VHH binders against Methionine aminopeptidase (map). Designs and how they scored, part 24

Target 1, 301 residues: Methionine aminopeptidase (map), of Saccharolobus solfataricus (p95963)
Amino acid sequence: MTEDELNKLLLAGKIAAKARDEVSLDVKASAKVLDICEEVESIIIENKAFPSFPCNISINSEAAHYSPTINDEKRIPEGAVVKLDLGAHIDGFISDTAITISLDSRYQRLLDASKTALEAAITNFKAGLSIGEIGRVIEKVIRAQGYKPIRNLGGHLIRRYELHAGVFIPNVYERGLGVIQSDSVYAIEPFATDGGGEVVEGKSITIYSLKNPNIKGLSSRENELIDFIYTRFNYLPFSERWLKEFSTNVDELRNNIKNLVKKGALRGYPILIEIKKGVVSQFEHTVIVKGDSIIVSTKSL
Key: E = the ipSAE of ESMFold2; O = the ipSAE of OpenDDE; V2 = 0.75 times the mean of E and O plus 0.25 times the DockQ between their complexes.

## First folded at step 9 (VHH; framework vhh_7d4b_2)

Design r8 (from p4 with Y31W; at its last look DockQ between E and O 0.89; V2 from the best seeds 0.00; counts 0 for: pae E 2.4 > 2)
Fold by OpenDDE, look of step 9:
Structure r8 (fold): chain B 301 residues (1-301), chain A 121 residues (1-121)
Amino acid sequence: as target 1 above (301 residues)
Amino acid sequence: QVQLVESGGGVVQPGRSLRLSCAASGFTFSWYNMGWYRQAPGKQRELVASISGSGGSTNYADSVKGRFTISRDNSKNTMYLQMNSLKPEDTAVYYCAAGRYYKFGLEYDYWGQGTQVTVSS
């Protein structure tokens, strides 16, 4: 990792943290999720970065992957537990962070479970440590609070223009996951729930990514869309909201996206739902490992 | 150390049934989403069916809905695919896969070597 690369990572983290900390204050009952996410993404852009992925705003039993669609009228319910998940990147150097806001004081303990677990994970995070041991740390904290960790959703290795680089950071102890590497970037994101501790796919898809830009048999317009996506987002996740410049016809745009997913050019990501409809909390930081040092790039300023 | 071993494939006539099994080892089976993929000659690998760790949620490709049933026995670390009313277009190598959800989508970390299913008159 060069000094320049590190600086970009740090700046990206700082920008994401800023967006998180500012917009989290706007999470209120009856607020439109679209307004919140547009504000997040606007702050990131105003600070000369790009979103690593569409702003996620998942509510209650929604654990992850909900991002507002075009003209989304969804609002935050009374008493909701809201996960705001966002990231900024500079030249592909990615940050990833999340915060949970509860509009019901009864869920504060649930929030504390994942928040404390994240802190414990970071405290123990070091090069050479078994990744499974991080899972053990997280699991212990969450269970001690009387909640369940989500076992099949977790953190990940991050690389340039690669949000998920093939290493899973678990929320429970697991053997054989390798060791933390120096000069690497990780997202640590404990999930806690009062449900079953497992997520399943919902029916809705609001986030996409380029899967195969070389699919044959596409129409001219489809190829244009692929090029548009690749040029702007590379292989990073995107929202239909970000394609307005390509087409202002929402129906046409959605149809093209649907067809491209069907043809295998795009990947769609379903919303993840807690299997027993339990309420979910999440906190997340990006951690840069440099030798014996750990830098939390998304730490609050 | 991690292993996924498919079995139950073979040659059958159209309209017949097969039951595939996938024996898993080397990881905590119940924590993983499991899936069946298939790849026919000259075609891309495609999802056939998937099942959540607890077995409480299943998904199927449209082409197999109503004919195929995915299930699992976590006590035996085994996943199954009951294939009924088989068609020639179901001919493919069927792969067992195990994965977890990352921030965006299910990623399959482990794959079997596959088992051949041939449906022909």
Scores: ipSAE 0.581, ipTM 0.814, lowest interface PAE 1.0, mean pLDDT 95
Fold by ESMFold2, look of step 9:
Structure r8 (fold): chain B 301 residues (1-301), chain A 121 residues (1-121)
Amino acid sequence: as target 1 above (301 residues)
Amino acid sequence: QVQLVESGGGVVQPGRSLRLSCAASGFTFSWYNMGWYRQAPGKQRELVASISGSGGSTNYADSVKGRFTISRDNSKNTMYLQMNSLKPEDTAVYYCAAGRYYKFGLEYDYWGQGTQVTVSS
């Protein structure tokens, strides 16, 4: 890792932390989810970075992967448990962070379970440690509070322009996942729930990414959309909200996206829902492993 | 060591059935989402069916819905694909895959070597 690359990672982390901490104060009953996520994305852009993925705002049993759509009217319900998940990048050097806000004090212990699990995971995080041991630490903390970790959703290795660089950071103990590598960047994101501890796909798809830009048989307009997406987002996830410059006709845009997913050019990411409809809490930081030390790039200042 | 081993492929006539099995070892089977993929010569690998770790949620490609059934037996660390009313377009190598959700989506980190299914007269 060069010093320049490290500086970009650190700056991307600082910008994401700023957006997270400032916008979390606007998470209130009746607030529009669109306003919250656009504010996150605006802060990132105003600070000379780009969102590394569409701002996620997931409510109650929704664990992940909802981002507002064009003209989205969804509002935060009273008593909601809200996961705000966001990230920034500078030249493909990525930060990824999340916070849970509860508008219902009954869920504070659930929030504490995932937050304390994250703190414990970070305290133990070092090059050479078995990745499965991070899962053990997370699992122990969450279960000690009477909750379940979500076992089929977790953290990940990050590389330049790659949110998912192939290494899973589990929320439960598991053997055979290898060891934490120096000179590497990881997202650690414990999920705790009062439900069954498993996520399944819901029906809504609001987040997409480029999968295969070389699909044959596309219309001229479809090929133009592929080029637009590649040029601006590379392989990073995007929202339809970021495609308004390509087309102001929302129905046509959505039809193009649908066709490109069907033809295999794009991948859609369905919302993830806790299988028993339990409430989900998530906290997340990005950590940089350098030599024998770690740096939490997304920590609050 | 993680292993996924497919079996049950073969050559059959159109309209007949086959049952594929995927034997898994080296990981906690019930924690993984499982899937069947297929790849015909000259075509992209495509998802056929998927099933959640507990078995409580399944998904199917439109081309196989109503004809194929995915299932799993977590006590035997085995996933199955019952393929009924087979058509020549179902001819492909079928792969077993196991994965979990990362930041944005299900990723299949473990793959079997595949089993050939050929549907022809």
Scores: ipSAE 0.484, ipTM 0.777, lowest interface PAE 2.4, mean pLDDT 93
ESMFold2 (binder alone), look of step 9: mean pLDDT 88; pTM 0.892

## First folded at step 10 (VHH; framework vhh_7d4b_2)

Design t1 (from r4 with Y108W; at its last look DockQ between E and O 0.87; V2 from the best seeds 0.75)
Fold by ESMFold2, look of step 10:
Structure t1 (fold): chain B 301 residues (1-301), chain A 121 residues (1-121)
Amino acid sequence: as target 1 above (301 residues)
Amino acid sequence: QVQLVESGGGVVQPGRSLRLSCAASGFTFSYYNMGWYRQAPGKQRELVARISGSGGDTNYADSVKGRFTISRDNSKNTMYLQMNSLKPEDTAVYYCAAGRYYKFGLEWDYWGQGTQVTVSS
């Protein structure tokens, strides 16, 4: 890792933390989800970075993968448990962070479970440690609070322009996942729930990424959209909200996206929902492993 | 070492049934979503059916709804695909896959070698 690369990672982390901490104050009943996510993304851009993925707002049993659509009317319900998940990048050097805000005091212990699990995981995080032991730490904390970790969703290795670089950081003990590597960047994101401890796909798809830019037989317009996506986002996830410059006709844009997913040029990411509709909490930091130390790039100021 | 081993493929006549199995080892089976994919000659690999780790949620391709049933037995580390009312268009190599959700999307971490299913009169 060069000094320049490290500085970009640290700055992307600070920018994401700033957006997270400032915008979390606006997560209130009746607030528009669109307004919250646009504010996150605007702060990131104003600070000379770009969102590394569309800002997520996931409510109650929704665990992940909802980002508002163009002119989205969704609002935060009374008493909601809201996951705000966001990230920034500078030249492909990524940060990824999340916080849960509860508008219902009954869920404070559920929030504490995933928050304390994150803190414990970070305290134990070091080069050479078995990745599965991080899962054991997270699982122990969450279960001690009377909740279940979500076992089929977890953290990940991050590389330049790769939000998910193939290494899974579990929320439960698991063997055979290798060891934490020095000179590497990881997202650690415990999920806790009062439900069944598993997520499944819902029907809504609001987040996409480029899968195969070389699909043949596409129309000229479809190829133009693929080129636009590749130039702007590379293989990072994007929202239709970021494609307005390409097309002002929302229905046409949505049909093009749908067709490109069907043809295999794009991948869509359905919303993830807790299997028993239990309430989900999440806290997440990005950590950089450098030599004998770790740096939490997304820590609060 | 992770392994997914498919079995139960073969040659059958249209309208008949076939049951595929996928034996898993080297990982905690119940933690993983499982899926069946198929690839016909000259076509891209496509998802046929998917089942959650607990078995409580399933999803099917439109072309197989009502005819195929995915299931799993976590005590035996095995996933199944019951294939009824088989058609020549179901002819393909069928692959077992195991995966988990990262923040964005189901990632299929492990794949089997495939088993041939041929539906021909």
Scores: ipSAE 0.638, ipTM 0.846, lowest interface PAE 1.7, mean pLDDT 94
Fold by OpenDDE, look of step 10:
Structure t1 (fold): chain B 301 residues (1-301), chain A 121 residues (1-121)
Amino acid sequence: as target 1 above (301 residues)
Amino acid sequence: QVQLVESGGGVVQPGRSLRLSCAASGFTFSYYNMGWYRQAPGKQRELVARISGSGGDTNYADSVKGRFTISRDNSKNTMYLQMNSLKPEDTAVYYCAAGRYYKFGLEWDYWGQGTQVTVSS
C-alpha cells in the first residue's frame, strides 16, 4: 500500500463519515428515504468523491440492500429502526460504513448490541488473527445483550473498485476463514436482531452491478447502457437513479435493466430481510490494516 | 478441509426422476445457503435452486419450477435435489455450492466437483 493509496482511502473514509454523521440527523418519521439518500450521495459528490454504492436505507426487518428508486415515495414510519449504509470512494479506493437510528427507545439495546460488537471487533482486529475469531468476538457481544447475530450476512474484504473481494467477516465464530492480512482493507459490519438470526431474499431489487460487459447478442441500446455503466461505475454497485442521464424514460430504463439482468450482463441484488421479520440493527466501519496497526477510516471526526 | 461431494447423477430417459445429494464437510453447514448449479456444454453455469441455511427459504430457476425440489438435512450436512419429469434440456453437470450473503448479494464460497446428469431417449 502506497502513501498515496492510503491517503485516498483515508479521505474516502472521512467523506463517508461526514455524510453519515450529517444525514443521520435527518432520519425521522415521515421523512422520504429518497431525500435522505440523495443528500448522502450529494454530500459525497460535493466533497469530490463518488458513492461506493447506492445509499442503503433499510427499515425494521429489512437488513440490507434497499436503496430508493426513481421517484420513490417511501417514507420512514414512526418508531422505525433505520439502517443507513453508505460509502465513498476516490479513484476506486473504497470506504464502507453504516449506522442504525432508532425512532423507538425500546430498541436501544438492539442498537447497542451491534454497536458494541463492532467496537469489540475493531479492538481485536489485527494482522495474523484468525478471521473466525472476529466472529467469535462479535457473536459473544451480541448474544450477551440478549440478541442474535445474523449468521449469513457479514463484513468483507475491500479492494480497489471491488467492494466485495471474497473474504467474509462473520458475525459468528467459524473456522477456516483464513487470517487478517496486512495492507488490506476490511469492512466490519455486525448485524443483530431479535428475530431468527438469518436473512433471506426479498422480492425487490433496487441495486445492480455490472456482471459481464462482454455478453454477446445485445442490442445497440443495451450495449450503450453497459458502456454507460462501466464508464461511470466500473464494477461497483449502482442505482437506476444514477442512470437518468442515459434515459429520461423510466419505464424504458427499467425494462433495459431487467433485460440485462436476465441476459446475465447485470447482477441484481435483492433486499435482504430477517427470516422471522425481526428488527435488525447494523453498525459498520472500514478498517485499514497496516502492519501491526489498524486505522478506522470511517470513524467520526 | 472443506468438501462438497455430489452424488446421484446418471443417465435417464425423459420423464424419469433423479435425486442428487451433496455431502458437506469442513464448515458450519447450517450457516450457509446451499445451491445447485448446472452447466450444459457450451452454456454458462446457471443457478438451478437455492435453499437458505435453515431451509426456510428456497428459490428455483423458472425452467425447473414445479419439477425440482431442493431440500436439506442439517443433521446430516447434506443437501438434496429431487428432479422429476426430467427433460433433455436438463442434461448438464450439476454442482453443489455453499455461500453466504456479502455486500452485496449471495456469494458462493465453496463448490463441489459436479455430477453428470444426462437425459436422453
Scores: ipSAE 0.784, ipTM 0.899, lowest interface PAE 0.7, mean pLDDT 96
ESMFold2 (binder alone), look of step 10: mean pLDDT 92; pTM 0.927

Design t2 (from q6 with E107S Y108W; at its last look DockQ between E and O 0.87; V2 from the best seeds 0.72)
Fold by ESMFold2, look of step 10:
Structure t2 (fold): chain B 301 residues (1-301), chain A 121 residues (1-121)
Amino acid sequence: as target 1 above (301 residues)
Amino acid sequence: QVQLVESGGGVVQPGRSLRLSCAASGFTFSYYNMGWYRQAPGKQRELVASISGSGGDTNYADSVKGRFTISRDNSKNTMYLQMNSLKPEDTAVYYCAAGRYYKFGLSWDYWGQGTQVTVSS
């Protein structure tokens, strides 16, 4: 890892933390989810970075992967438990962070379970440690509070322009996942729930990424859209909201996206829902392992 | 050492049935989503069916809905595919896979070696 690469990772982390901390204060009943996520993304851009993925806002039993659509009118319900998940990048050097906000004080213990699990995981995080032991730490903390960790969703290794670079950081104990490596970047994201401890796919798809830019037989307009996506986002996830510069006709844009998914050029990511419709809490930081040091790039000021 | 071992493949006439099994070892079976993929020579692998770790959620490719049933027995670390009303287009090598969700998508971490299913007269 060069000093320049480390500086970009640290700056991307500070910008993501700023957006997270400022916008979380605006998560209130009746607020439009579109306004919240656009504010996150605007802060990131105003601070000379780019969102590393569309701002996620997942409510109650939705665990992950909802981002507002163009002209989205969805609003935060009364008493909601809201996961705000966001990230920034500078030249492909990524930060990834999340916070849960509860508008219902009865869920504070659930939030504390995932938050304390994250703190404990970070305290134990070091090069050479078995990755499965991080899962043991997270699982122990969450179960001690009377909740279940979500066992089929977890954190991940991050590389330049890659949000998930082939290593899973579990929320439960597991053997055979290898060891934490130095000069590496990881997202640690405990999920706790009062439900069954498992996620399944819902039907809504609002987030996409480039899968194969070399599909033959596309129209000239479709090829232009692929090129636009690649030059702007590389292989990072994107939202239709970020394609307005490409097309002023929303219906045409949506049809092009649907066709490109069908033809295999793009991949869509369905929302993830707790299997028993339990309420989900998530807290997440990006950590950098540098030599024998741990740096939490997304730590609050 | 993770192992996924498929069995139950063979040669059958159209309209008949086969039952595939996937025996798993070396990992905590109930923590993983499981899936059956198939691949004919010269074709891309395609998802046939998938099942959640608890068994509470299943999904099927359109081409097999109503004919194939995926199931699992977590006490025996085994996944099954009941294949009824088999057609020549079902001919393929069938693979079991195990995976979990990460930020944006399912990662299929473990794969079996495959079992051949041939549907012909």
Scores: ipSAE 0.629, ipTM 0.847, lowest interface PAE 1.6, mean pLDDT 93
Fold by OpenDDE, look of step 10:
Structure t2 (fold): chain B 301 residues (1-301), chain A 121 residues (1-121)
Amino acid sequence: as target 1 above (301 residues)
Amino acid sequence: QVQLVESGGGVVQPGRSLRLSCAASGFTFSYYNMGWYRQAPGKQRELVASISGSGGDTNYADSVKGRFTISRDNSKNTMYLQMNSLKPEDTAVYYCAAGRYYKFGLSWDYWGQGTQVTVSS
């Protein structure tokens, strides 16, 4: 990792943290989720970065992967537990962070579970440590609070222009997951729930990414859309909201996206929902491992 | 030493049934989503069916809905695929996979060697 690369990572983290901390204050009952996410993404762009992925705003039993669509009228319910998940990147150097806001004081302990677990994970995070041990730490904290960790959703290794680089950071103890590497970047994201501790796929898809730009047999318009996506987002996740310049016809755009997913050119990411419809909390930081030290790039300013 | 070993493949006539099994070892089976993929000659590998760690949720490709059933026995570390009303277009190598959700999507971490299923008159 060069000094330049590190600086870009740090700056990306700082920008994400800024967006998170400012916009989280706007999370309130009856607020439009679209307004919130657009503000997040605007702050990132205004600070000369790009979103790592579309702003996620998942509510109650939604654990992850909901991002507003074009003209989305969805609003935050009374008493909602809201997960705001966002990231900024500079030249592909990615940050990833999340915060949970509860509009119901009864869920404060649930928030504390994942928040405390994240802090504990960071405290123990070091090069050479078994990744499974991080899972043990997270699991212990969450269970001690009387909640369940989500077993099949967790953190991950991050590389340049690669949000998921093939290493899973679990929220439960597991053997054989390798060790934390120096000069690597990780997202640590404990999920806690009062449900079953497992997520399933919902029916809605609001986030996509380029899967295969070289699919044959596509129409000229489909190929044009692929080029549009690739040049702007590479292989990073995107929202239909970000494709407005391609077409002002929302239905046409959605149909093209749908067809490209069907044909294998694009990947769609379903919303993840807690299997027993339990309420979910999440906190997340990006951690840079540099030798014997770690830097939390998305720490609050 | 993670292993996924498929069995139960073979040659059958259209309309017949097969039951595939996938024996897993070397990881905590119940923590993982399991899935069946298949790859026909000249085609891309495609998801056939998936099942959550607890078995409480299943998903199927449209082409197999109503005909195939995915299940698992966590006490035996085994996943199954009951394939009924088989068609020639079901001919493929079927692969067992294990995975978890990362931020944005199900990532398949482990794969079996595959088992051949041939449906022909």
Scores: ipSAE 0.724, ipTM 0.876, lowest interface PAE 0.7, mean pLDDT 96
ESMFold2 (binder alone), look of step 10: mean pLDDT 90; pTM 0.907

Design t3 (from r4 with N33D E107S Y108W; at its last look DockQ between E and O 0.91; V2 from the best seeds 0.72)
Fold by ESMFold2, look of step 10:
Structure t3 (fold): chain B 301 residues (1-301), chain A 121 residues (1-121)
Amino acid sequence: as target 1 above (301 residues)
Amino acid sequence: QVQLVESGGGVVQPGRSLRLSCAASGFTFSYYDMGWYRQAPGKQRELVARISGSGGDTNYADSVKGRFTISRDNSKNTMYLQMNSLKPEDTAVYYCAAGRYYKFGLSWDYWGQGTQVTVSS
C-alpha cells in the first residue's frame, strides 16, 4: 500500500463517518427514506468523494440491501429499528460503515449486542489472527446478550473498486478461512437478531452493478447505458437514482436494467430479510491493517 | 479439505426423473446456503435452485419451477435436487455450490466437480 493510497482510504473513511454521524440524527418516524439517503450521498459528494455504493436504509427485519428508488415514498415507521449503511470512495479506495438507530428503547439490548460485538472484534483484529476467531468473538458477545448472530451474512476484504474481494469475515466461529493479512482493508459488520440468525432474499432489487460490459446482442440504447454505468461507477454498485441523467423515462430505464440483468451485463442485489422476520441490528467499521496494529478509518470524528 | 461431491446423474429419456445428491464435508454445512448450478454445452453456468442453511427458504430458476425440488438434510451434510419431467434442454453438467451473503451478493465459496445429466431419446 502506498502512502497516497492510505491517505485516500483515510479520507474516504472520514467522509463516510461524517455522513453517517450527521444523517443518523435525521432518522425519525415519518421521515422519507429517500430524503435520508439523498442527504448521505450529498454530504459525500460535497466533500469531494463519491458514494462507494448506494445508501442502504433497512428497517426492522430487513437486514441489508435496500436503497430508495426514484420517487420512493417509503417512510420510517414509528418504533423502527433502522440500519443506515453507506460508504465513500476516492479513486476506488473504499470506506464502508453502518449504524443502527432504534426509535424504540425496547431494542437497546439488541443494538448493544451488535455494537459491542464490533468493538470486541476490532480489539482482537490483527495480522496473523485466524479469520474464524473473529467470528468466535462476535458470536460469543451476541449470544451472551440472548440474541443470534446472522451466520450467512458478514464482513469482507476490500480492494480498490472491489467491495467484496473474496474474503469473508464471519459472525460465527468457522475454520478454514485463512488469516488476517497485513497491508489489507476489511469491513467488519456484526449482525444480531431476535429471529433465526439467517437471511434470505426478498423481492425488491434496488441495487445493481456492472458484471460484463462486453455482452453481445445488446441494442444500441443498452450499450449506451452500459457505457454510462462504466464511466460513472466502474464496477461499484449503483442505484437507478444515479441514472436520471441518462434517461428521465423511468419505465424505459427500469426495463433496460431488467433486460441487462437477464442478459448478464448487470448484476442485481435483492434485499436481504431475516428468515423468521426477526428484528436485525448492525454496526460496521472499515479497518486498515498496518503492521501489528489497525486503523479504524470510519471511526467517529 | 473442503469437498462437495455430486452424484445421481445419468442418461434418461424425456419425461423421466432423476435425483441428484451433493455430499459435503470439511466445513460447517448448516452455515451455508446451498445451490445447484448447471452448464449446458455452449452456455454459461446458471443457477437452478438455492436453499437456505436452515432449509427454510428456497428459490428456483423459472425454467425449472414446478418440476425441480431442492432439499437438504443437515444431519447428513447432504443437499438434493429432485428433477421431474425432464426435458432435453435440461441436459447439462450439474454443480453443487455452497455460499454466504456478503456486501452485495451471495459469494459461492465452494464448488463440486459436477455430474452429467443427459436427457435424450
Scores: ipSAE 0.638, ipTM 0.846, lowest interface PAE 1.6, mean pLDDT 93
Fold by OpenDDE, look of step 10:
Structure t3 (fold): chain B 301 residues (1-301), chain A 121 residues (1-121)
Amino acid sequence: as target 1 above (301 residues)
Amino acid sequence: QVQLVESGGGVVQPGRSLRLSCAASGFTFSYYDMGWYRQAPGKQRELVARISGSGGDTNYADSVKGRFTISRDNSKNTMYLQMNSLKPEDTAVYYCAAGRYYKFGLSWDYWGQGTQVTVSS
């Protein structure tokens, strides 16, 4: 990791933290999720970065992967537990962070479970440590609070222009996951729930990414869309909201996306829902492992 | 150390049934979603069926809905695919896979070597 790379990572983290901390204050009942996410993404852009992925705003039993669509009218319900998940990148150097806001004081302990677990994970995070041990730490904290960790959703290794680089950071102890590497970047994101502790796929897809830009047999227009996506987002996740410059016809755009998913050019990410419809909390930071040092790039300013 | 070993494949006539098994080892089986993929010659690998870690959720490709049933026995670290009313179009190499959800989406971390299923008259 060069000094320049580190600086970009740090700056990306700082920008994401800024957006998170400012916009989280706007999370309230009856607020439009679209307004919130547009503000997040606007702040990131205004600060000369790009979103690592579309702003996620997942509510109650939604654990992850909901991002507003074009003209989305969805609003935050009364008493909602809202997960705001966002990231900024500079030149592909990615930050990833999340915060949970509860509009119901009854869920404070649930929030504390994942928040405390994250802090504990970071405290124990070091090069050479078995990744499974981080899972053990997270699991212990969450269970001690009387909640369940989500077993099949967790953190991950981050690389340049690669949000998920093949290493899973679990919320439960697991063997054989390797060790934390120096000069690497990780997202740590404990999920806690009062449900079953497992997520399943919902029916809705609001986030996509380029899967295979070399699919044969596509129309000229489809290829144009792929080029448009690749040029702007590379292989990072994107929202249909970000494709408005390609087409102002929403139906046409959605149909093209749908067809490209079907043909294997794009990947769609379903919303993840707690299996027993339990309420979910999440907190997340990006950590940079530099030798024996750990830097939390998305720490509050 | 991680292994996924498929079995139960073979050659059958249309309308017949097969039951595939996938024996897993080397990882915590119940923490992973399991799935069956298949790849026919000249075609892309496609998801056939998926089952959650607890077995409480299943998903099927439209082409196999009503005919195939995915199940798992976590006490035996084994996943199954009951394939009924088989069609020639079902001919493919069937792969067992284990995965978890990342942000974003389900990532299949482990794969079997596959078992051949041939449906022909």
Scores: ipSAE 0.671, ipTM 0.858, lowest interface PAE 0.8, mean pLDDT 95
ESMFold2 (binder alone), look of step 10: mean pLDDT 91; pTM 0.918

